Miniprotein binders against Protein EXORDIUM-like 6 (EXL6). Designs and how they scored, part 29

Target 1, 305 residues: Protein EXORDIUM-like 6 (EXL6), of Arabidopsis thaliana (Mouse-ear cress) (q9m8t8)
Amino acid sequence: REPPSQIPNGTLDLSLLWYGQFTPTQKERVHDFIESLNFDAKEGLDPKVSAWWKVVESYQERFEVKDIYRQKKSNRTVAPRIKVKVVRSYVDEKMKYGKELTMGNGEKLVETAIGNMSKVVPVVLLSAQVRAHGVGFCDGTCQHNALAKIKGQKEPRRYIMVSNPEVECPGECAWPFHTADKGPRGMTYQPASGEVGADALVIQLATGLADLATNPDLTKSLFKSETTPYNDDVKKNHESSSMYIVDPATKCTRVFGSGAFPGFTGRIRVDPITGGAFNSHGINHLKFLIPSIWDPKTKSCWTPM
Below, E stands for the ipSAE of ESMFold2; O stands for the ipSAE of OpenDDE; V2 stands for 0.75 times the mean of E and O plus 0.25 times the DockQ between their complexes.

## First folded at step 17 (miniprotein)

Design g1 (from v2 with V28I; at its last look DockQ between E and O 0.89; V2 from the best seeds 0.85)
Fold by ESMFold2, look of step 17:
Structure g1 (fold): chain B 305 residues (1-305), chain A 96 residues (1-96)
Amino acid sequence: as target 1 above (305 residues)
Amino acid sequence: SPEELRLYQLREEIYFLELMIKYLEELIREAEELGDPELIKFAERILEFLERLIKELEEALKKLGVDPEVEEAKEKLEELKKRIEELRKKLEELKE
């Protein structure tokens, strides 16, 4: 039958590997976003990052999703919470494998993020100094949510990999904070954090986390993707276990608000003082632009606004 | 207060609307200069969205009181509404 999820106890323990040099803003932004997922303040401003995460959590108990995964339906009326926390943060500013990564070195970074921990989700963050094309970025792919074969382990491990696209491919992976390389160039906006790379990393991480939490077994996904899975070319060339993957947040790439279409984010907000664009609020009233999530019932993207 | 928070968020949406109007003004000038039917179609979709959004924002402001800050937001929105109406006229001329 279908393999069990990496989140059977309702927790998502992240092991972060920061590969290369990151600004304090970039590190703080990612940590603040993660903390915001479980910050469900009654008084906060709407839309909330935590409300967005509750939509992701709801997929565990939806009849349409359970039918697709061939899971047993339950008597639950409220989906269980998914507690997200960082259990390890390791920094490799010296870049052990250099700035030009290969598929093999990318797999070694995943192994490093796992370390000796059997129940973590490794998250590899690549700095702007890294040329990530060799590990499958920038050619239609802005984040990875995939399985990797780990030496000495019988089962493959799920991982998330994100790359600051600010230098290598901002037109592919930093829109709407940079003009797009293809299609309508559309309106662009300032990042709410003040740094293109920081807010692009948040979008990528949010996408990867949502795809993981709603689609835990990427190799067993039953959804047909309208786009090729982002890392299958890398696995196809070196691993025979590649499969088509349907990722509900990736399915809604470049959709940030209601009424979106190519070249237009949809309905969002802009801070009149900073010019920063956003569609949600996190801890300390921080403002985030986060992706939408495909809803298979409505056959459309669920948007924060 | 809840009303102050609502007005704060409406001003963020009004600013989004203002930026979109400025963008659309430049887009329509470009479409006029080039005669590009794809730019005209793209501008039409954006304008349709802005026309719907401004109606929603007008309704939302009516639910607030007659506070001077609310009246300032209503005045700003009326200014933007006139710019949208002007853009609709220009776009219809281009569709010829």
Scores: ipSAE 0.837, ipTM 0.939, lowest interface PAE 0.5, mean pLDDT 82
Fold by OpenDDE base, look of step 17:
Order: C-alpha cells, then sequence, then structure tokens
Structure g1 (fold): chain B 305 residues (1-305), chain A 96 residues (1-96)
C-alpha cells in the first residue's frame, strides 16, 4: 500500500463548560491561549506557545510507523499536527449543582460539557467560587485529565477538568503568582494578564491539554479516519516503550524555564511595564507563562526558555 | 528590526535578573537573621543561576553590536554584576 501522501492531522474539538462566574479576562485568556496553540506565525517573538504545542505533538511519534510519516523527499519523520479548536462553549453561572462539588456532580458536569456531541473533548472549567476539593482538587493538583463513564455511551470519554485556584488554594496551584504553601516560597511574580486567576487557570489548562494530547488512548480518537494506518500491534509495542511517559506536563509541574528547581521558576522573562511574568508568546504577541513538558528524547523537562 | 526586537527581549530578561537580585538580597538577609542552613543553600543555588544568566546576557548583548541602547543595557548588566559579586561575598561570609 502506497504510503499516504499526507500525514493525517489530528483535531481536538473542545467543548467548554464554564461552571461558575468567570471574569471577562479569564474567559478571554483561556480562548487566547487555545488559539495560540496552533498559531504558527513566521514572524513574531520567541518563544512561542505553538512551539510548546509542537513538543506535545511530537509525542505522536511513538505511534509513527516510520513508513507512513516519512516524507518521501526528506527522510524526516514529521509528527502529525494536532489542531485544537473550541466548538462549543456553555456557561453555567448559576452553578446548578452548587458550589461544593462531589465526584458525582463532577461527572454530570462532564456530561453537560459533552452534550449531544460524540467527538468532542469536554473541558470543565471551575470558577474560583467553586469548592473543588470534592473532585480531588487542592490536593496537589488543580487539573484532571481522566476518563469518565458517560451515561448512554459504551466507551468512557476523556475529559479535562480545571479549577481556578485563586481563592481555594492559591498556594498550591497559583505559583508563581502566589507564594507557595510548600517548600521555599520563592519569588512571586505578577500575572501577565493582570489577573492571578486567569493566568493560573491557563497553567492548569495547559497542563491538562498537554497530558490529554499525549495520552496514548487519545490516538485512536485523534485520527478519525477509518483508514488509520496504525496497526494495533505496532501501537501496543510502542505503548510499552519506556521512553514515553504518561502526563508529561504534570511530570514537569512548576518548571517554567531552564535552571528551575523547587522554589525557583527557572529562566523566564518579566515585562518591565506590567511586571508580568511569561515564557512564551501567543496570538497577537500575548505573553503567557506555560508549564514545561517532559521530553522523552532528552529525558528532561523541555522549557520554552 | 530583528536586533531591536532581540534587545527588547534581553531587556525583559535583564529586568528578571534585577528582580531576582533584589529577591536574593532579601533572602540572604533573612538567612543571616535566621541562621537557616537550608535557606543559605537555596540562596546559593539562586546565586549560581544568576551568575550564569549574567554571562549569557553579556554574550548576547555583544552580538548586537554597539549602539547607545545596547550600551545602556551593558551598563545595567555591569551594575547588576557588581551587586551579584557583593552577594557572593556575603554568602561566603555566612558560610564561615
Amino acid sequence: as target 1 above (305 residues)
Amino acid sequence: SPEELRLYQLREEIYFLELMIKYLEELIREAEELGDPELIKFAERILEFLERLIKELEEALKKLGVDPEVEEAKEKLEELKKRIEELRKKLEELKE
């Protein structure tokens, strides 16, 4: 069989559920960040959010059949791209399940985010008003990439749930925009957006998205074509590869630049005007602080800077 | 111009450096007051990082050529370098 002339690209269609009250800045920041993932402008300031996302995309190489992704001319394997787009946005400001979430309610939120769409990735965003301890947040993490059983569906659905930690546990999940609760307090910085909750939320979302997109289970869903050239046998063999780890962004939590260690972000930039800390640029030269990702090739946390 | 853009970015890093130096100064004072060896170690790690960063920034500025804005940035780095040297001396004294 002739290798396909084009490497199939994957698409992540996100369905967002905003649970609680969010500021316009928070909403805008999330949307801007998502849009920045695939914004590959030739011209612009480095480093780029899109470059960060390319590292995420590179994880797909573990499933690459060398023969399929070999560009005939360059003998280079090109990782497929993962296009990310928001296809639905639903807001529940009234918080129909209350501000104190249980695991059961969490699942219902995921169901709500999915709605009637069979191919979307549900993203549940919890506002600062929500007490998310009941769903496992503020205990070392403020984001989940997990599988949920959805009523009426045979297969579990992968979802992302993130929480704005600015009220409930800023010391755990809003560093470096807030003093850390554990370890060295470290230096604190201003958020580039001007809102701690917005930038902290983006960090959580970025972590969740990276972990989700690099998960082997997603590979089947990313490539919609029934003609996925992926031999299940090859996939199984690659899944067993010790080189690639699960949740590579979580692995590199709190690493934002080179030279990072507990209590220190590493090499980042600070805007002299706003005081905002950042390590990457998105659309319209927006400044973001995003987490590092474990690079299986170098066996280290890849940082934008 | 690409050079102007690069200089702008370097200024952002220089500002980061300056903020970190200020933080380190406070940290060292606290370490001195508390006599906490762990805090001293933490300060040392930061200092070592900053020393490396300064060198990298100096080299980066050299690549931009000679213009008044670049020279200003160099002067700022020299100032910061002196501050770091002073902090090194202070940390060494604390270890004794």
Scores: ipSAE 0.826, ipTM 0.935, lowest interface PAE 0.5, mean pLDDT 89
ESMFold2 (binder alone), look of step 17: mean pLDDT 88; pTM 0.861

Design g2 (from v4 with K6R V28I K52R; at its last look DockQ between E and O 0.91; V2 from the best seeds 0.85)
Fold by OpenDDE base, look of step 17:
Structure g2 (fold): chain B 305 residues (1-305), chain A 97 residues (1-97)
Amino acid sequence: as target 1 above (305 residues)
Amino acid sequence: SPEELRLYQLREEIYFLELMIKYLEELIREAEELGDPELIKFAERILEFLERLIKELEEALKELKKGDPEVEEAKEKLEELKKRIEELRKKLEELKE
């Protein structure tokens, strides 16, 4: 059988668990953002959320599998695409485990998000009502990309957990829509959606998704096909020597545009009508403010602007 | 049109610039009142960024159709903002002395 001419595209099937009460705007904003990741409109306003996601996808180039396919036919290395889809959405407005989460309860939320689906990426979204200190939030971060042991499964499952920081720690996780608690207060902007919690939540989700999608462990799972000659041994050696870092979006936290430094977002745009700050466009030209991603080649944070 | 879209985007950036200038004006006032050297340094960094941004925006506007009233308006706005930045530079220099 002729080796496949290209690396097959990967798919991230997301199972969302909404824990707590969310506004319609928050829910819509998250869905719109996710849909924007693979929205490759030829025409439209730049920069695009999809262009940002392409940078995330480019991390797949670190794996030798790409080199094998590049060498044979065309000088154009087509990076495999990562399609992101929401395949399940579950809402727990009653907050079964209470508003004060423990690590144990956090794991149960991940289990709930997975349900009976073996191939999904669980995404747990915590509302502003939730106190997430118990799961490690509001201590410099409001998102986790981590592994959880799930009952009945042999292998740990990677999950994303994000928190709406609007109430609990806006100064840590809602910048630049709220004054920062540490460092220069900086200028604050209006959220493009009109809701601080919605846009802040998207920043956290974007960070989590980027970090998850660039994780070597996930890449192995995404591109593991019976037909793809995956040499597990070669990948182990490349991971150790790779210029690629773990959690590239987290590395570039609070960088939203070129020229950024502590207390300053960098070059972004502001809608003169709404006052909303943004650096990218999604579906239907929706304006988003999304985090930067570490570029291992330039050793700098890549920004949409 | 692509040109209209570009102008629209430039206006969004000009507005960002204007907001940042206002912020910087307040920051410089605060720095003057407090005499905080760290705040002065922070203000300087912002100012330097804005000075670069203005230049980039000026160049971008030059690529658009000459004589377009909307483009000219944007240029005029940018010139105004440029003057404000120059004034802020002078103030910061005075604070360093």
Scores: ipSAE 0.821, ipTM 0.932, lowest interface PAE 0.5, mean pLDDT 89
Fold by ESMFold2, look of step 17:
Structure g2 (fold): chain B 305 residues (1-305), chain A 97 residues (1-97)
Amino acid sequence: as target 1 above (305 residues)
Amino acid sequence: SPEELRLYQLREEIYFLELMIKYLEELIREAEELGDPELIKFAERILEFLERLIKELEEALKELKKGDPEVEEAKEKLEELKKRIEELRKKLEELKE
């Protein structure tokens, strides 16, 4: 028999700003990926995007309360479910703050994505025509999960920023869909969507969401829970514990499957009909290539395959 | 139909393997032309991975229904790829000498 367990909950309410011009494929690919995080169909198309998201959720796991009324603890853990929902989208095709971004312009984009909403995660998506080097892209960084100071607010706001890299830095941020600029270039593959920019944006967004949702400091804003995270208990027991890895998806950059090494994705699949490379399935049986996530329990990158 | 789904997904992995073999064939030719020892090391790491993957895929196909024509086609394809990998191993060992 299985003991009764509490139902974990939490949401990431995303407010998207689409800055610049995007193709319909790019927009739909991103929305389909986000929907796929919540989509846990039983039929057997593994690996699933939702299974990957459960690894992210596991960073927030807690000891199970077998009898919620009596608050009996067990030796098992349970992770909260984190629903990811787009609650608002802004579109700025005319690029109000220009196409060459500075840190100041970047902060204004985050402010725009927030609007008047106090409890959203702003997500800024930069089109291929936007020059984002001035906000830190293309120099070892292909996505942001960061804090921004917002005028009129006492606390900084956490945000995600991604940039379609197919024009400015495809060799740094669109691999494996484009030859790498540095290191072994390795084999490249076709994007499952048919567009390099669309699938690169998914990789960047997946990385940013995973890094954000695994952050223990997010627990205060994401959940109101009577139990502490399992990983947090390890920190409390050992002041200098290094079990928590900040930005665990970024730590696994360019790892897409088991056996990966620089220049090689690791074990993935390729659709023989479309030629598209992927390692997971989402809603409507769509195929995605998504990044790996560092797992501190195994001290390795957890890969979809 | 679960067996059909397993075969479908194995074919996706076999196709990945085929693309990697084609890439490695070009890579080894390039390593020979340039005489680049780092390229030879990179090719060897790829080859080692492909040798392990072929074994896993062979074992996975054995678990499927024997005598099924589609399963036998996949086995024949994998045997063809195995021979190409064996030739690449020989070529790479010549370059390391």
Scores: ipSAE 0.834, ipTM 0.937, lowest interface PAE 0.5, mean pLDDT 84
ESMFold2 (binder alone), look of step 17: mean pLDDT 87; pTM 0.858

Design g3 (from v2 with K22M; at its last look DockQ between E and O 0.88; V2 from the best seeds 0.84)
Fold by ESMFold2, look of step 17:
Structure g3 (fold): chain B 305 residues (1-305), chain A 96 residues (1-96)
Amino acid sequence: as target 1 above (305 residues)
Amino acid sequence: SPEELRLYQLREEIYFLELMIMYLEELVREAEELGDPELIKFAERILEFLERLIKELEEALKKLGVDPEVEEAKEKLEELKKRIEELRKKLEELKE
């Protein structure tokens, strides 16, 4: 017999598809960031990437959105623990669909990342030479969290697509590691990894993962719920979309620390030896700059620092 | 020790502060040359943040024990405090 209202732990299985050429630093940086979600940095090195991930895991409860699960109220509400596991890495350096991706060819990459796996989240990483059309990259967005219709499957599949922005739009999607294209020009910093593209990919991936993991559809999947879609209860004409927060990390774009405003990261740190800017610690003494998360209770961004 | 780690992290924040002060010094020079009120307003918002941060760092350093490394950090922060005060004075003159 299970304790009442305990939310079981889950695993977020990622299938990575690396489309185009990436440096070893870019690949290692992404993998190290993902690992840092699961494992704490050394004791005393704070803030931690894993603590940031716990805010994501507890988003529903921490910000009073836990009522999205209307069944089995209990005083034993427990935030889920979400392990993030890379179950496949597929590399397409030859770029099967070329450097100019249509929306349709982008969705074919998602299908390739899924392969025959039934419970993975495909993550398509586009190298700097790839231009993806119809997705909004470099035209209002820097990462894409969406649903794709997969041939032979009844249900659409959730995916994340990120792009290394260092060539196409570094001023939009690699700030603060590059001068901004729009708005006040703020201070820029060196990437902690030594590569603008590597640290920009981490920002985009972190944003996509947080937006995905806070999404009610993923939460339902992790908890093996038998409930209908949560907007299918007896009173369906409510503003159900207003009852959950859409893309809370995307809402905090360019916010990296407390006191942030357009053109200013907020409170962060800079390593005096390497010059690298960061706001969190990961495994192996690595340092990362990761996004903030919208807090609907305070109507402001929760920041790592 | 916990104090060693705290000092280490304070040094990273002091370096962030130093870099922001250098950036702000250049920004204020540009604002003076151009007479741009939007640039002055942006510089002032940054300066307000730096004024708050330096006070927090001063208080944090006071809680550490007496140590040559802590004294070195305090001396650096005093240098930065003077640069912030000069920036505040300059910005107030530009807002005229």
Scores: ipSAE 0.847, ipTM 0.941, lowest interface PAE 0.4, mean pLDDT 83
Fold by OpenDDE base, look of step 17:
Structure g3 (fold): chain B 305 residues (1-305), chain A 96 residues (1-96)
Amino acid sequence: as target 1 above (305 residues)
Amino acid sequence: SPEELRLYQLREEIYFLELMIMYLEELVREAEELGDPELIKFAERILEFLERLIKELEEALKKLGVDPEVEEAKEKLEELKKRIEELRKKLEELKE
């Protein structure tokens, strides 16, 4: 059987666990952002969240290019798309495990997010009420892309955990909507949504999603089809020679536009009406501020602007 | 129209520029008061960025042709340019 001419598109089915109390704006903002990832409207304002996601998708080329080139005499390979959708949303406003999380409880939250679904990516969102220091947050980061061993499952599962930093550590994780704790204070901006927690949460989620989607382990899972012509041996060799780095969004933390340096976001836009800072547009022309991503081709942080 | 949309976007960037200039003016004042060389360096770095940005915005506006709204934006940039020049002078004085 002739190998398929194109690598099939991948799908990330997200299962969201909202742990704690979230505002409607926070929930809406997260959903809007996720929906914006694959919103490729021909018409609209640039730059686009979807363009940002295309950069994330381009990381798949590290595995595809050699195999595709072998199959197609064509010099142009299109990277497969990664469709992202929310397939489950569970809310725990009562915070079953309390507001002070331990690593053990964190794992249980991941398990809860997975539920009985074997192919979902669990996303655990922690509200501002949660003290997430116990799970490693507010110590340089407010998001994790990691593997968790799930009870009853043979293989560890990749998960994203993000925290709303607006109360616990806004100076670490809510910049530029809050004064930074370290380095130059920099200029602070208004969030485009009107809520610091909402926009900060999106930054964390965006970072986590980008890092997860570019992870080699995920690539293996996304393309594990009985029909995938990819020899596992070829994949291993590509991983070792890859110019691609792990956690490319984390690598470009606090870079939001061209010309960025510590204490300065770089080139961004500010809505003169709302005062909201943004660098991209999503669905319905919603304005977002999203992180930059390391581009292995240029060896620099790719910025929306 | 595409041109109107572009102008709208440029206005958002001009507003960003204006906010940054205001911020820089405060930084320069603080630097003058404190005499902090690191703050001066930081201010200079921002200034250099803004100088490049304003130039890019000017060029972008030129591509939109001549209309009253575009002219207004150009006038705003001219004002901001003067403020940047003043900031440069102040920073140079602080280095002496």
Scores: ipSAE 0.813, ipTM 0.929, lowest interface PAE 0.5, mean pLDDT 89
ESMFold2 (binder alone), look of step 17: mean pLDDT 88; pTM 0.859

Design g4 (from v4 with M20I; at its last look DockQ between E and O 0.91; V2 from the best seeds 0.85)
Fold by OpenDDE base, look of step 17:
Structure g4 (fold): chain B 305 residues (1-305), chain A 97 residues (1-97)
Amino acid sequence: as target 1 above (305 residues)
Amino acid sequence: SPEELKLYQLREEIYFLELIIKYLEELVREAEELGDPELIKFAERILEFLEKLIKELEEALKELKKGDPEVEEAKEKLEELKKRIEELRKKLEELKE
């Protein structure tokens, strides 16, 4: 069978586990953000969340060089698209494993998020009520993109775990909506949603999603169709030589606009009415503040603005 | 209209600019009081950003319809902010002496 002339689009089916109590705004904000990733409206306000996601998608180019070259014959290098969908949402308001999570409990949450679905990406969201130190949060980060060994499965599963930092460590993970604990206090802004926890959670989720989607392991999972001869050998060689880094969003933590430096977000916008800070637009012109992504071509943090 | 949208976005950026200027004014006052060289450096870095941003916004406004009252208002606002930035520059220079 002739190799497909185009790199097939990938799909990330997300299974969400809401662990703890979340506000309607928090839930809505997360859903709105996810929906905004693939919202490619031709008309509307710029910059767009979808444009940000296109940068994430561009990382796939590192793995499919041969296919890119085939597309170059058409002078259109179209990076494969990654469609993101929520396919499951489970809420555990009672927090069956308690408020203080251990690594073991964290793994169980991932298992819960996966359930019986073999192809989903589990996303575990921890509420502000959860103490997440036990799973490695509030130590410089409030999100994980990692592999978990799931009981009964041969291969580890990639998961995202994010925490709402508004109570436990707002100074670490809720900047610029809260004063930073380290470095210059910097300017603080209002969240566009009106809730610090909601917008901070989105920043963490965005970071996790970007890091996950750019991870070489995901590419293997997305394109393992029985029908496409995935030459594993070519990928190994490219991984070692690629200018691409692991966790490009994490690398650009706290960079939200051009000209950013420690204690300063860079060029962003503020809604004069709400005071909300944002650097991108999603569905229905919703305003979001999303993290920057390392651009291996320019060797700098790419920002929406 | 695309032009109206552009102006709307520019207004948001102008507001952002104004917020930063206000913040910088506070920083400069604090720097003057404390004499903290790190704070001064930080303030200078903010100032440099502001100077760049204001120029970009001025150029962007020039691309809009001349004589539009809303555009003119935005220009006037930028001129005001420009004066404030200049004052901040002078103060920071004085602090370095």
Scores: ipSAE 0.822, ipTM 0.933, lowest interface PAE 0.6, mean pLDDT 89
Fold by ESMFold2, look of step 17:
Structure g4 (fold): chain B 305 residues (1-305), chain A 97 residues (1-97)
Amino acid sequence: as target 1 above (305 residues)
Amino acid sequence: SPEELKLYQLREEIYFLELIIKYLEELVREAEELGDPELIKFAERILEFLEKLIKELEEALKELKKGDPEVEEAKEKLEELKKRIEELRKKLEELKE
């Protein structure tokens, strides 16, 4: 048999905007999680955050991606690695648009996160001080990835926005670190970082990154480079394809391990020394609780454990 | 060593199991007091998970070095938890009647 074809590796460049005040733990936790996506050392403890990210990377094996890279006729391919990098951070501790965001002000924050950079994914992080109902949060979700029309740009830009829910709606968005407002009461656990807000931010960011990185339009973001060919007509030719899976991490909301059901996380671990709950390991043996990702091949949520 | 690391991670799962058992013991008591069929169903689903997980943990412990005092301590803890699960099964079956 011929060896499998390899899809070229790519990068996902993030521009972060920290809107409001965040603790050092919250900032470090987010950065450590992002770095852990790239950390695939054999010596690291399993389950790994990078193994979770590999599931996201495997979405690039879809038919439209193969057309972009002019793969051989066989259906056998090797999934790419997608390096996630923070290329710029903006901080607005004084909250230029106040604590009560509207949809319009939310889009202005996205513009700020983009700045003058043509190839980045803006990520807006809203602190616990921010009331984010006006951007649609605290109504089933505290993250979204969406398109924003940017002044002076021909095409809309994909972005991620997340909110720290620990003050406004912990019962909506911080389970299992806080009791849920709806559904079975369920068990709660301590956050591995020691801060509900820090670990809730990681869950929301992980969900948004996975949903964004599995989006077919990501190809323009990942592979807009001088060394990577890109076929702009791929999406058009497969627009009606049943292979597109929308928001696969959001589809697995509140699933953290095998055997999960409403009110129950599924199989996870708890550190008997710190009391922290987790299902994966990152850099420096840090422990994270991260969401699951829908797997269309099994028609179920892929879980870290 | 690799075996010490496996035991360390098994202890994290045993502690997770212990926390769920404590939660389930209170949940079953609550279900009995309220007579709530939905709480009984919820408790049943959790108990089924516990019964499956404890079997997996028992098997994993058997693969570790026989006679190691720390491994034997973990086995003793798991046997204690197994008895609590069996008592919960009995109580839950009585409530379903």
Scores: ipSAE 0.838, ipTM 0.938, lowest interface PAE 0.5, mean pLDDT 83
ESMFold2 (binder alone), look of step 17: mean pLDDT 86; pTM 0.837

